# VH-VL binders against Protein ImuA (imuA), part 37

Target 1, 244 residues: Protein ImuA (imuA), of Caulobacter vibrioides (b8h429)
Amino acid sequence: MEAGTRTPTPVLSFGEPSIDGCFPGGGLPLGGWHEVTGAGLEDETGAAPAAFVTQLIRGLTDRKGGAVVWVARRADLFAPGLLGLGFPAARLIQVRARDEAETLSLLEDALSTQGVAAAVAEAEAPDLTAGRRLQLACEKRGGFGVVLHRRPYGGRAGGKPRLVSGSASFSRWRIAPAPSGPPPDDIGLGPPRWRVELERCRGGRPGGWILQAQEAGHGPHPFRLVSQLADHDVAAAEAGRRFG
Short names: E, the ipSAE of ESMFold2; O, the ipSAE of OpenDDE; V2, 0.75 times the mean of E and O plus 0.25 times the DockQ between their complexes.

## First folded at step 20 (VH-VL; framework fv_guselkumab)

Design o3 (from q3 with heavy chain Y108P; at its last look DockQ between E and O 0.79; V2 from the best seeds 0.00; counts 0 for: pae E 4.0 > 2)
Fold by OpenDDE, look of step 20:
Structure o3 (fold): chain C 244 residues (1-244), chain A 122 residues (1-122), chain B 111 residues (1-111)
Amino acid sequence: as target 1 above (244 residues)
Amino acid sequence: EVQLVQSGAEVKKPGESLKISCKGSGYSFTRYWIGWVRQMPGKGLEWMGIIYPGDSDTRYSPSFQGQVTISADKSISTAYLQWSSLKASDTAMYYCAREAYDFWQGYPFDSWGQGTLVTVSS
Amino acid sequence: QSVLTQPPSVSGAPGQRVTISCTGSSSNIGSGYDVHWYQQLPGTAPKLLIYGNSNRPSGVPDRFSGSKSGTSASLAITGLQSEDEADYYCQSYDSSLSGYVFGGGTKLTVL
């Protein structure tokens, strides 16, 4: 350690050049917050995105000690499912929030708290101000934050809230479930798969992939690349979101 | 060079108030947590609390919660530790220390003040 | 009384190898929190000696090494020198206390 200076923000590598190469630092930046959204109905259920985030965080917690704080307005996080992914459930601290404002506030607090390896909050749509506050919170300890966009109550009467453009997040992801492959040594469904779209990356470029959960102990990275989405598929999805 | 310079030794009586200081230099004062550590005579180190000068976010050890107040004035790069009413048991060396930043390696105290000796006696 | 347990004293002759243990629990070292070590020379402020279980800051000789396993950490000093005579403290974080915790300290005497 050098006196007077902070080490450059570290990254969480996916271990896949096609993914890591989308980021200017060669991986998912730590010391900031990221957005994860669900595709279609996943915006409400959040099952696939939550599982993706869990797997992502597992990659982090395999290397870093400390608690994982999960803030949500609903207590519907399926803990056994997290265990199934090899997540250290014993390190999970679930916090229930009354409203979105409290959710974001609790996230900020968690990010600023020593002993927290990662913090996740389920929120509908943090505005620019909230995003800035989250970033500042991350900068206090170089924390890793995730805002999982979710509409647990069906949204507001006024319509589907739009994601704030130009957020202070380092990246934005869209997650959909993908068909699982066969297990290597058994009959049934293999590890979960996701259609993963990196919609925005600060200083980087977007991308899309089919990723499979990497089992705990089978490698240093939380995901295995199954395939890369064609550029036209990613573009089409973006276009659909603009007019949908 | 990172430096933390603490205020001078204090001799007080029980019941008196006291505020000691820790001035940081050689780095961005608002971007690093400053902790306070007590060391009673002939004893070990005890973490008291920590403050982020950038927004004055303050965290206390449960053992020191309500016993002391930690504050900071970022305009002069100074952190403070204060007592409203000193006790004889508060006699100790008090250190301020900067919490380093390393996401993967943790957050050690990489820079320490020279310490402020506080003596409380009747 | 300290959350992290250290031997109160260790001793060695110049050139020898000594180890200082730091025993924690499932709520601190066992939870994967990093362990840091500090050296406090007589009459001086503590100095960071080892961070992140096994890393040495600039200026710290390679005679000093740290390790962590399970609920315990260890500081090893090889080629013991007279100037190594000091108090050594391990430090970590405890989730149950929501705070930083220090070991009780170990006085190292060079014979």
Scores: ipSAE 0.769, ipTM 0.879, lowest interface PAE 0.8, mean pLDDT 91
Fold by ESMFold2, look of step 20:
Structure o3 (fold): chain C 244 residues (1-244), chain A 122 residues (1-122), chain B 111 residues (1-111)
Amino acid sequence: as target 1 above (244 residues)
Amino acid sequence: EVQLVQSGAEVKKPGESLKISCKGSGYSFTRYWIGWVRQMPGKGLEWMGIIYPGDSDTRYSPSFQGQVTISADKSISTAYLQWSSLKASDTAMYYCAREAYDFWQGYPFDSWGQGTLVTVSS
Amino acid sequence: QSVLTQPPSVSGAPGQRVTISCTGSSSNIGSGYDVHWYQQLPGTAPKLLIYGNSNRPSGVPDRFSGSKSGTSASLAITGLQSEDEADYYCQSYDSSLSGYVFGGGTKLTVL
């Protein structure tokens, strides 16, 4: 290791050129924070987006080790779903926050703390000021931050849920469940699959894929590419989110 | 070349205050954590705490919380370790060290100061 | 007893191979935190010797190597030379202490 040189921004590679090629650095950068939401109202509160994030973070902890901090306002964190994907319970630090401001504050603290490989907060979309604070916290440690968007509290005032324009996050993802793959050796349920859409990426391009969970020990990456979505499908999905 | 240059040796009496310094050069001082490490005579290394000079975020080992103050002045690229009231048991060598910025490689202390010997006796 | 356990001393003849162990627990090495090694020559500051379990910084001879398995790590030194006589420390992170931890140190004597 050479003195005075700060390494390039660390990245999490998906191991697939069609995915990694969307990012200027060849992978999803650490030292930044990312937004993940579900496709539609039920997916914002459902298991598919949280399970996707869990699978992604397992790759970090498998390689680096360390704790994952998961912040939510409710006591009903998705612990059973996390354990079902093989996430080690001993590395999970679950934190209950009383409101949105405390949720984001706890996320900031976790991201700047040694020994934390990744931090996730279940929150509404942060504004630009809060997003810049999250980015600064990530830069101290090169840590991996995720805001997992939830349906706005109080429901329907002002219309449908939507990611806020002008985010300071590096990337914004929309996740839906996809039909499971064939079971390994015809035993049990097939591995989970997701329809994964990269809606926005700083300095990069959008994309869409069907990804499947990779079993622990079957490769260096947590996902396997099942198929790539056509540009038409990606553009149509973005257009379909506009309010008529 | 990254360098951490510490202030000179100190001879003090119990009850006196002390502030020792660590000046960093050859790198972006505000973008790296700086740690302090104690080595008592004939003993091993003990991590005391760290600071991020960019915003003065400071973290202490539980063993040293409330015992010392770690600070930095980023305008002169200098970190500090200070005591309000020295004890004889504070007699030790004190090192500053820079934490590498390398997520995948675990953040080693990749550059060390030469050490500041603090002797506390009457 | 330190959080990371090292033998207090190790010795070997010139040209021999020695290993220095570093034993941790589930709250540090066992949680996947990396292990780093430092050499402290008599009267000098510590120097980074091995980082990220097994990587050598530029300028460190290839006769120094590191490994990690389970809750333990090991530093191996082959072809011992008199200049290797020093104290050696392992270092990791401990989640229960929320901070860095060093091993107690191992004095290497070259006979």
Scores: ipSAE 0.387, ipTM 0.758, lowest interface PAE 4.0, mean pLDDT 84
ESMFold2 (binder alone), look of step 20: mean pLDDT 93; pTM 0.950

Design o4 (from u1 with heavy chain S111Y; at its last look DockQ between E and O 0.59; V2 from the best seeds 0.00; counts 0 for: pae E 2.6 > 2)
Fold by ESMFold2, look of step 20:
Structure o4 (fold): chain C 244 residues (1-244), chain A 122 residues (1-122), chain B 111 residues (1-111)
Amino acid sequence: as target 1 above (244 residues)
Amino acid sequence: EVQLVQSGAEVKKPGESLKISCKGSGYSFTRYWIGWVRQMPGKGLEWMGIIYPGDSDTRYSPSFQGQVTISADKSISTAYLQWSSLKASDTAMYYCAREAYDFWQGYYFDYWGQGTLVTVSS
Amino acid sequence: QSVLTQPPSVSGAPGQRVTISCTGSSSNIGSGYDVYWYQQLPGTAPKLLIYGNSNRPSGVPDRFSGSKSGTSASLAITGLQSEDEADYYCQSYDSSLSGYVFGGGTKLTVL
């Protein structure tokens, strides 16, 4: 046991230097919350970002017991997607919220609850006050959280991109689907792939990759690196923020 | 050095109120949960509930909900366990314990108070 | 009554190895929740002995070891010494109770 509060921040390694090297701790920071959003058409559907988050959480649940809480405003039969990526459905607790404020409050409650390995909320965007509350909830119980950004209400055609406010999250990711590779037995479709952009991480640098789902039990990490995107391929057009 | 120091033994009669204390020192009191554990004479350990002194978030075992009140005064780094009306069946040793956290290894009680013996007899 | 089941007693001679079992269910150890062990010497408060199934805090000798498999856990003590005579409790989290659960305790007697 250690006296005081000097325990190092725990991390989840991707097992790939080009990814892990973006983070000052050598891996994805745990004990906090992260933001994930879709790129292009995924702003409307959200299927690829949700699948990416599910695969990421499998990397935790392979080593950490407990429930996964998933908060959304719509009635959602998301569990079949979790099963397709090797996530045990018995750990899933799906919670429906009435509005954005309740969604974020339920995420905060889940992050403060012992026995929760990870919590996800489908929300538009937390403001700075909500983001600070999520940060404090993670600190209280050391929880791991994800805000999965969704725009389920429709938007104005032809409107200018909105500025997304800053947050207290540890990282922000932008996800799009990528063409799948050949299947392991060369039958049917190959494992899912994503174009993955790390737009920002606390104290680190951005990056971009094509990642493929790693089958459950076929490695210690949830993703396999297919390729690293060149720096000029990593877009900054839809983010008003600058990288240091 | 982390220490939890509990109030002294109590001898009470049924129907009396009681508030026992647990003072934490050597660490950030508001950043750790404090739990209460009962041990009846000759019996094992029973978790009663837990409090986060930073915001007074309090959780009870179903067996103890409504039977006791757990509270804290963060200005003096002290947690409390209290009864409004003691019963003879409340005779037991009561421990406070600090909850430690490790992301991969979970939540466990790393430091314990010395215990407070409560005797309730008519 | 205890959600986690331990044998009421175990005995061994000095220098021997003893094992204390802790059997849970699908709502606790079987859901992947970790197991923690506490030693309670006579007349004293419990003391953390093992955390995270198998880790020892500083000052706990490596002749104490823990393991977990399925819905059960085990504490092993090698090189048994007279000072090991104590009660031993396992503890975990139970999702159906939304709280901590302790085993009923095992009295270790050193012959």
Scores: ipSAE 0.482, ipTM 0.758, lowest interface PAE 2.6, mean pLDDT 83
Fold by OpenDDE, look of step 20:
Structure o4 (fold): chain C 244 residues (1-244), chain A 122 residues (1-122), chain B 111 residues (1-111)
Amino acid sequence: as target 1 above (244 residues)
Amino acid sequence: EVQLVQSGAEVKKPGESLKISCKGSGYSFTRYWIGWVRQMPGKGLEWMGIIYPGDSDTRYSPSFQGQVTISADKSISTAYLQWSSLKASDTAMYYCAREAYDFWQGYYFDYWGQGTLVTVSS
Amino acid sequence: QSVLTQPPSVSGAPGQRVTISCTGSSSNIGSGYDVYWYQQLPGTAPKLLIYGNSNRPSGVPDRFSGSKSGTSASLAITGLQSEDEADYYCQSYDSSLSGYVFGGGTKLTVL
């Protein structure tokens, strides 16, 4: 796509050079759409990926007003969990879609709508055409979109999500849950942690990390870096996906 | 230099149709929304609607939905505002304006046309 | 009648400081939407004065400043000059109306 005459695409910094350095602009591009997938069973349940996306979006909404649109075929978004992450639930607009095509269409509409800070759609696998349309929708208002890959129906024994190689998305992430640390001065589980893999970044490089949710007001960034994954672990995971 | 040039003043009678224009230059016309704003005599600014010339996506203010039609011809970098049947109450100055966007700063109108005065009288 | 409320008029002598208020609600400024200001000189089209609550476009003097707090915003003009005599409009977005909203405008008179 030809670059428009608009201001350079803004980015969301993670506040960590090891993460931000993976992106050519020094952070997650905000004038486009991104893909998030779950690892293993999370590909179906989507709980960990959804929580990750929620935390990411919170990082945006802490600084930007507007609604968050969440499009899904299933009405299983765990609202209490979102609240637990400090997400402004009052700004959340949940939209129920009938099928994949409508899901993506609604996402496009949301991205082109004024007053929307971010838009998320739970979809199985947008094809190249859909990806192109999403990109165009993002370009209309510099929108931030996330496609959260989920299987619409439980039990598709053989259908791995069609991860379309060469999608028009700016980045692709794979999210798994990670063990939480102990909370300071309390008994129980600390803030949620994720095993986060950046599988693809347009014009950038892949990476992997253990990230922890940063509480609202405890810093300018939505995540705290716990540790960096070894390069060989990331490479091995990628290789396994290519041949598995 | 970014410029929006609007068509000239119009004098019409009630019931007549009217289409006024706004031509953009100095920028990629298809990549910026163009809004229309009404200003009745001695009154404030009222947002009417907005169009994205790239695909003609059009959004209207609830107050103006069904009252006017906004369109664009990207081949000549021109946006339009039209009435099928004018009323005396449509007498006003009409401005087109380019919508600017910054992810963190939001949406605003950074360039304005010079305005088109529409007078509707018997 | 306007969604955003402004005083109809303000006045000041040359060199003085004046402020123009813009009061919104929970569905616009209170929802975190930014406020923008426009200057309209007599007989001319509006001109962008402030964007993103407090940012000045190139060419706008630093005498003009904007701020936002809660459900309200304010435009401050220091060192008032005769050329500042104009109408000033605040603008934001309203979620309930799904669109842009303007204040009623404030006529600034330089005495």
Scores: ipSAE 0.716, ipTM 0.866, lowest interface PAE 0.8, mean pLDDT 91
ESMFold2 (binder alone), look of step 20: mean pLDDT 92; pTM 0.927

Design o5 (from u5 with heavy chain Q105H; at its last fold request DockQ between E and O 0.55; V2 from the best seeds 0.69)
Fold by ESMFold2, fold request of step 22:
Structure o5 (fold): chain C 244 residues (1-244), chain A 122 residues (1-122), chain B 111 residues (1-111)
Amino acid sequence: as target 1 above (244 residues)
Amino acid sequence: EVQLVQSGAEVKKPGESLKISCKGSGYSFTRYWIGWVRQMPGKGLEWMGIIYPGDSDTRYSPSFQGQVTISADKSISTAYLQWSSLKASDTAMYYCAREAYDFWHSYYFDSWGQGTLVTVSS
Amino acid sequence: QSVLTQPPSVSGAPGQRVTISCTGSSSNIGSGYDVHWYQQLPGTAPKLLIYGNSNRPSGVPDRFSGSKSGTSASLAITGLQSEDEADYYCQSYDSSLSGYVFGGGTKLTVL
């Protein structure tokens, strides 16, 4: 009789209860946008966050057709990271933007466009209005969006890390490199690993882990859990309260 | 129950204008893409374009760009297909169809209107 | 011609298995886009039969099945019944045309 409601927001399961349990839906919400930044001052513009995003999106592209749009003002650090992670380069559309406003506009357009499965933009930060537009664009097609945070161009020497408090995204992640895993044959470097902190997710709780890249075809999930970080380890990167 | 109900059959002469309609019910009309599909007599299905009624975002097949106008009035849950000047080659059955909201399997139509037959002849 | 190629007709006796092919290219099925199937009974609108290569909507019997491999897809019908006599269309997305593409259709005749 009364019907026609949209299905619940789909999720991407990590296959690990300690990670999936942070999200009220039991996994990373799809059909919305997420924020990723580097840990530490020197990591803000480094390769580790881009590689993490690449691996995350490969998990989607293993199961879903469509193009992946990657918007950046510079693309020189992105391409080398893709080669080592098994990302299907034939599905990638790279777009160079002139400034922050164009970056966010291109991301919004990509998320609304048929034939696009996911979109990434390297940006400083969307304001609340831009974040709302990104969410609406994701909802039109069930798209998956990522804003990969980059230090402002032309910033002052020694500028402070930004404190991110956005409320429009589904989740916010902080990423640092971790020592590589054991090689498959004990020769050379093993699979990449990351220290992964979930700083915030809508309706859920924060968490922290060491994750390793899962090779294509070795399971349904893009990451393997190496270890879970204790609560104090997750909070250690934040400024503590000072007595005074 | 999801339903798409189209306007009735039309008999027209070349050069006349026409606007046919597709009314959606049983679902949130503004949150699903609606497509239009042509089927010429004795022929197969051809995608013409789609619209997102929530903000009127409209996309056309290259074959139909500039040939028709797709629009929607969300206040009455109705999508439209219109011609400013009909040709005899526009004689066909026209279907509206709702695109499924499905993250993992995209670009398919899960509900179809009954069709509107348009006949254009002098 | 149609972007997706289907045989114009297929026939089979009741109880038999029939297969309808759908051949695409590197810009559609070969790029990983899903294949969907529609049944159009005589004098009626198309109806979704298979989505996402192999999934059946509620109400579609399990004797209908779909598959995809390389640049091609197939619809199989086992236990053929007289009521299956219809036109069948495959459909996908094509990146070079930036649009949804249908096969030319296959008329299934039940002998």
Scores: ipSAE 0.607, ipTM 0.805, lowest interface PAE 1.9, mean pLDDT 84
Fold by OpenDDE, fold request of step 22:
Structure o5 (fold): chain C 244 residues (1-244), chain A 122 residues (1-122), chain B 111 residues (1-111)
Amino acid sequence: as target 1 above (244 residues)
Amino acid sequence: EVQLVQSGAEVKKPGESLKISCKGSGYSFTRYWIGWVRQMPGKGLEWMGIIYPGDSDTRYSPSFQGQVTISADKSISTAYLQWSSLKASDTAMYYCAREAYDFWHSYYFDSWGQGTLVTVSS
Amino acid sequence: QSVLTQPPSVSGAPGQRVTISCTGSSSNIGSGYDVHWYQQLPGTAPKLLIYGNSNRPSGVPDRFSGSKSGTSASLAITGLQSEDEADYYCQSYDSSLSGYVFGGGTKLTVL
C-alpha cells in the first residue's frame, strides 16, 4: 500500500475552528494551488493581498524547509514589508516574468522544481487550461501554489470582474485591509489586519473573518482571529461586486 | 509492493553507445519521479538526474548535463539512462530510485532498483 | 569531493552506540533542507533508513535515529548489531548546485 494513499493530504491549519471547519480536511491542503484577490483598489496595488499571502506562506515555511519562489511581472514587491512580517527573506527567490504566459509557466516550473517549499505568482486570470496545468504541477511534488490576482498595467476599469468561474484552484480568497489594533508596546503600528473572505473552497464552504497577523515565534499559526464576519456582510459584499 | 527492476550488467568498449532500463511496478508510474544515481567502484553515491514519466519532465545534475540522456516510456512503466559514447570513467553501478515526499519534508528516495553494473574497458 | 562531509569509517562493538555525522553548509542543510539517510549493505542497493531528519520508514528499528542542527546532521545507532555493518549515506538538497547531494559515505564496522 502506497504511503500516499493511506494518509489524508496534509493541511495548513489556521488554528481556528471557524476557519479550518470550512475546509474538508481541516485546513488548506498542500499539493494544490489557491487564488487570492484584492478588494477594490487592492486589485491594482495588491499590497494587502500580497501581505496576506506572505503571512500565509510564512506559516508554511515555519514548518517546511525549502525556497519560496515569487513570480511577478513587476519588481515592486515590498521586501521590507515582507521582512516585517517575519518572512524568511533568505529563502525568497524572486523571478521576473515578461508576460502572463511566462508568469504561469514559471510558476509551473517552480512547483515542479526540487527544493521549493511554495510558489507564488502574480497573474491576471488563469484560464481553465492554465489552472489544470498548475494543479498538475502541484501534484508532481505535492507543491503549494498561490496565484495572486493582480493587474499590473491597469486593466479596463469597466470590465466585469470576470468571475474567474472556471479556475481549477482549491480555494479562492478575497482580501481587503482592515484597521489595525493598537500595538502591544504602544509604539508604532500594530500588526496588520485583513478582511478575509473565503469565496470558494472545493468540498467546503465559504466564510469571512477579520484576521490579524501573528508575530513570528508567538504561536504555531500565522494568523489570529479577531472576529467572524456575519453572513449578511459577506453576502452584501458579493452583491456589491455584482452591481458595481 | 513498489518495485524497480533494472536491466542486466553491461560490458562495453569505449566509444560504444548504451541504454539501460528501469521498470517500475506496484505503483502509479506516471505520478512519481524516477532518479538515477551513479556509484563508481568503491565510491559514494552521485545524483545524476531525474524524470517525471507523466510528462517526461527531466532535470539533470549540472555535473551530468550533456553527458547522459534520461528518458521514459510510460506505456511500459520504464525509465532509461543512455550514453551516446561511453568512456572508461563511466564504469560504475547505476541505480534508479523513486522519489517520494510527505509534503512537509524535502524529497527523498524511498525505493531503489537493484542496480546495473556498467563496465567500460578496452 | 562530496558536498556533504561524513567520516569515512566508524566502528563499534555489539550493543554499543555509534554516531555518524553529516556536515553540510549554508546552501544545503543550513538553508533548511532536510537530511535523509540510506543504508547500503555489502553488495546491495541503498535502502532508505531515515527521512526528514528523524523519521523512520516502516520496518526500520527504533535503534536507528536521526537529528539535525545547524549545518549538520547525525545518525545514531544504539544496540549495535552485526547486521548493521554497512555503508551509510546522508542526502540533502543543495541550492547552489540545484540538485540532490550525498555525503561521501561512512563504513560502519561491527567489531
Scores: ipSAE 0.862, ipTM 0.933, lowest interface PAE 0.6, mean pLDDT 92
ESMFold2, look of step 20: ipSAE 0.600; ipTM 0.804
ESMFold2 (binder alone), look of step 20: mean pLDDT 95; pTM 0.965
OpenDDE, look of step 20: ipSAE 0.686; ipTM 0.855
ESMFold2, look of step 21: ipSAE 0.532; ipTM 0.766
ESMFold2 (binder alone), look of step 21: mean pLDDT 95; pTM 0.962
OpenDDE, look of step 21: ipSAE 0.643; ipTM 0.845
ESMFold2, fold request of step 22: ipSAE 0.543, 0.430; ipTM 0.787, 0.761
ESMFold2 (binder alone), fold request of step 22: mean pLDDT 95, 95, 95; pTM 0.965, 0.964, 0.964
OpenDDE, fold request of step 22: ipSAE 0.779, 0.788; ipTM 0.887, 0.895

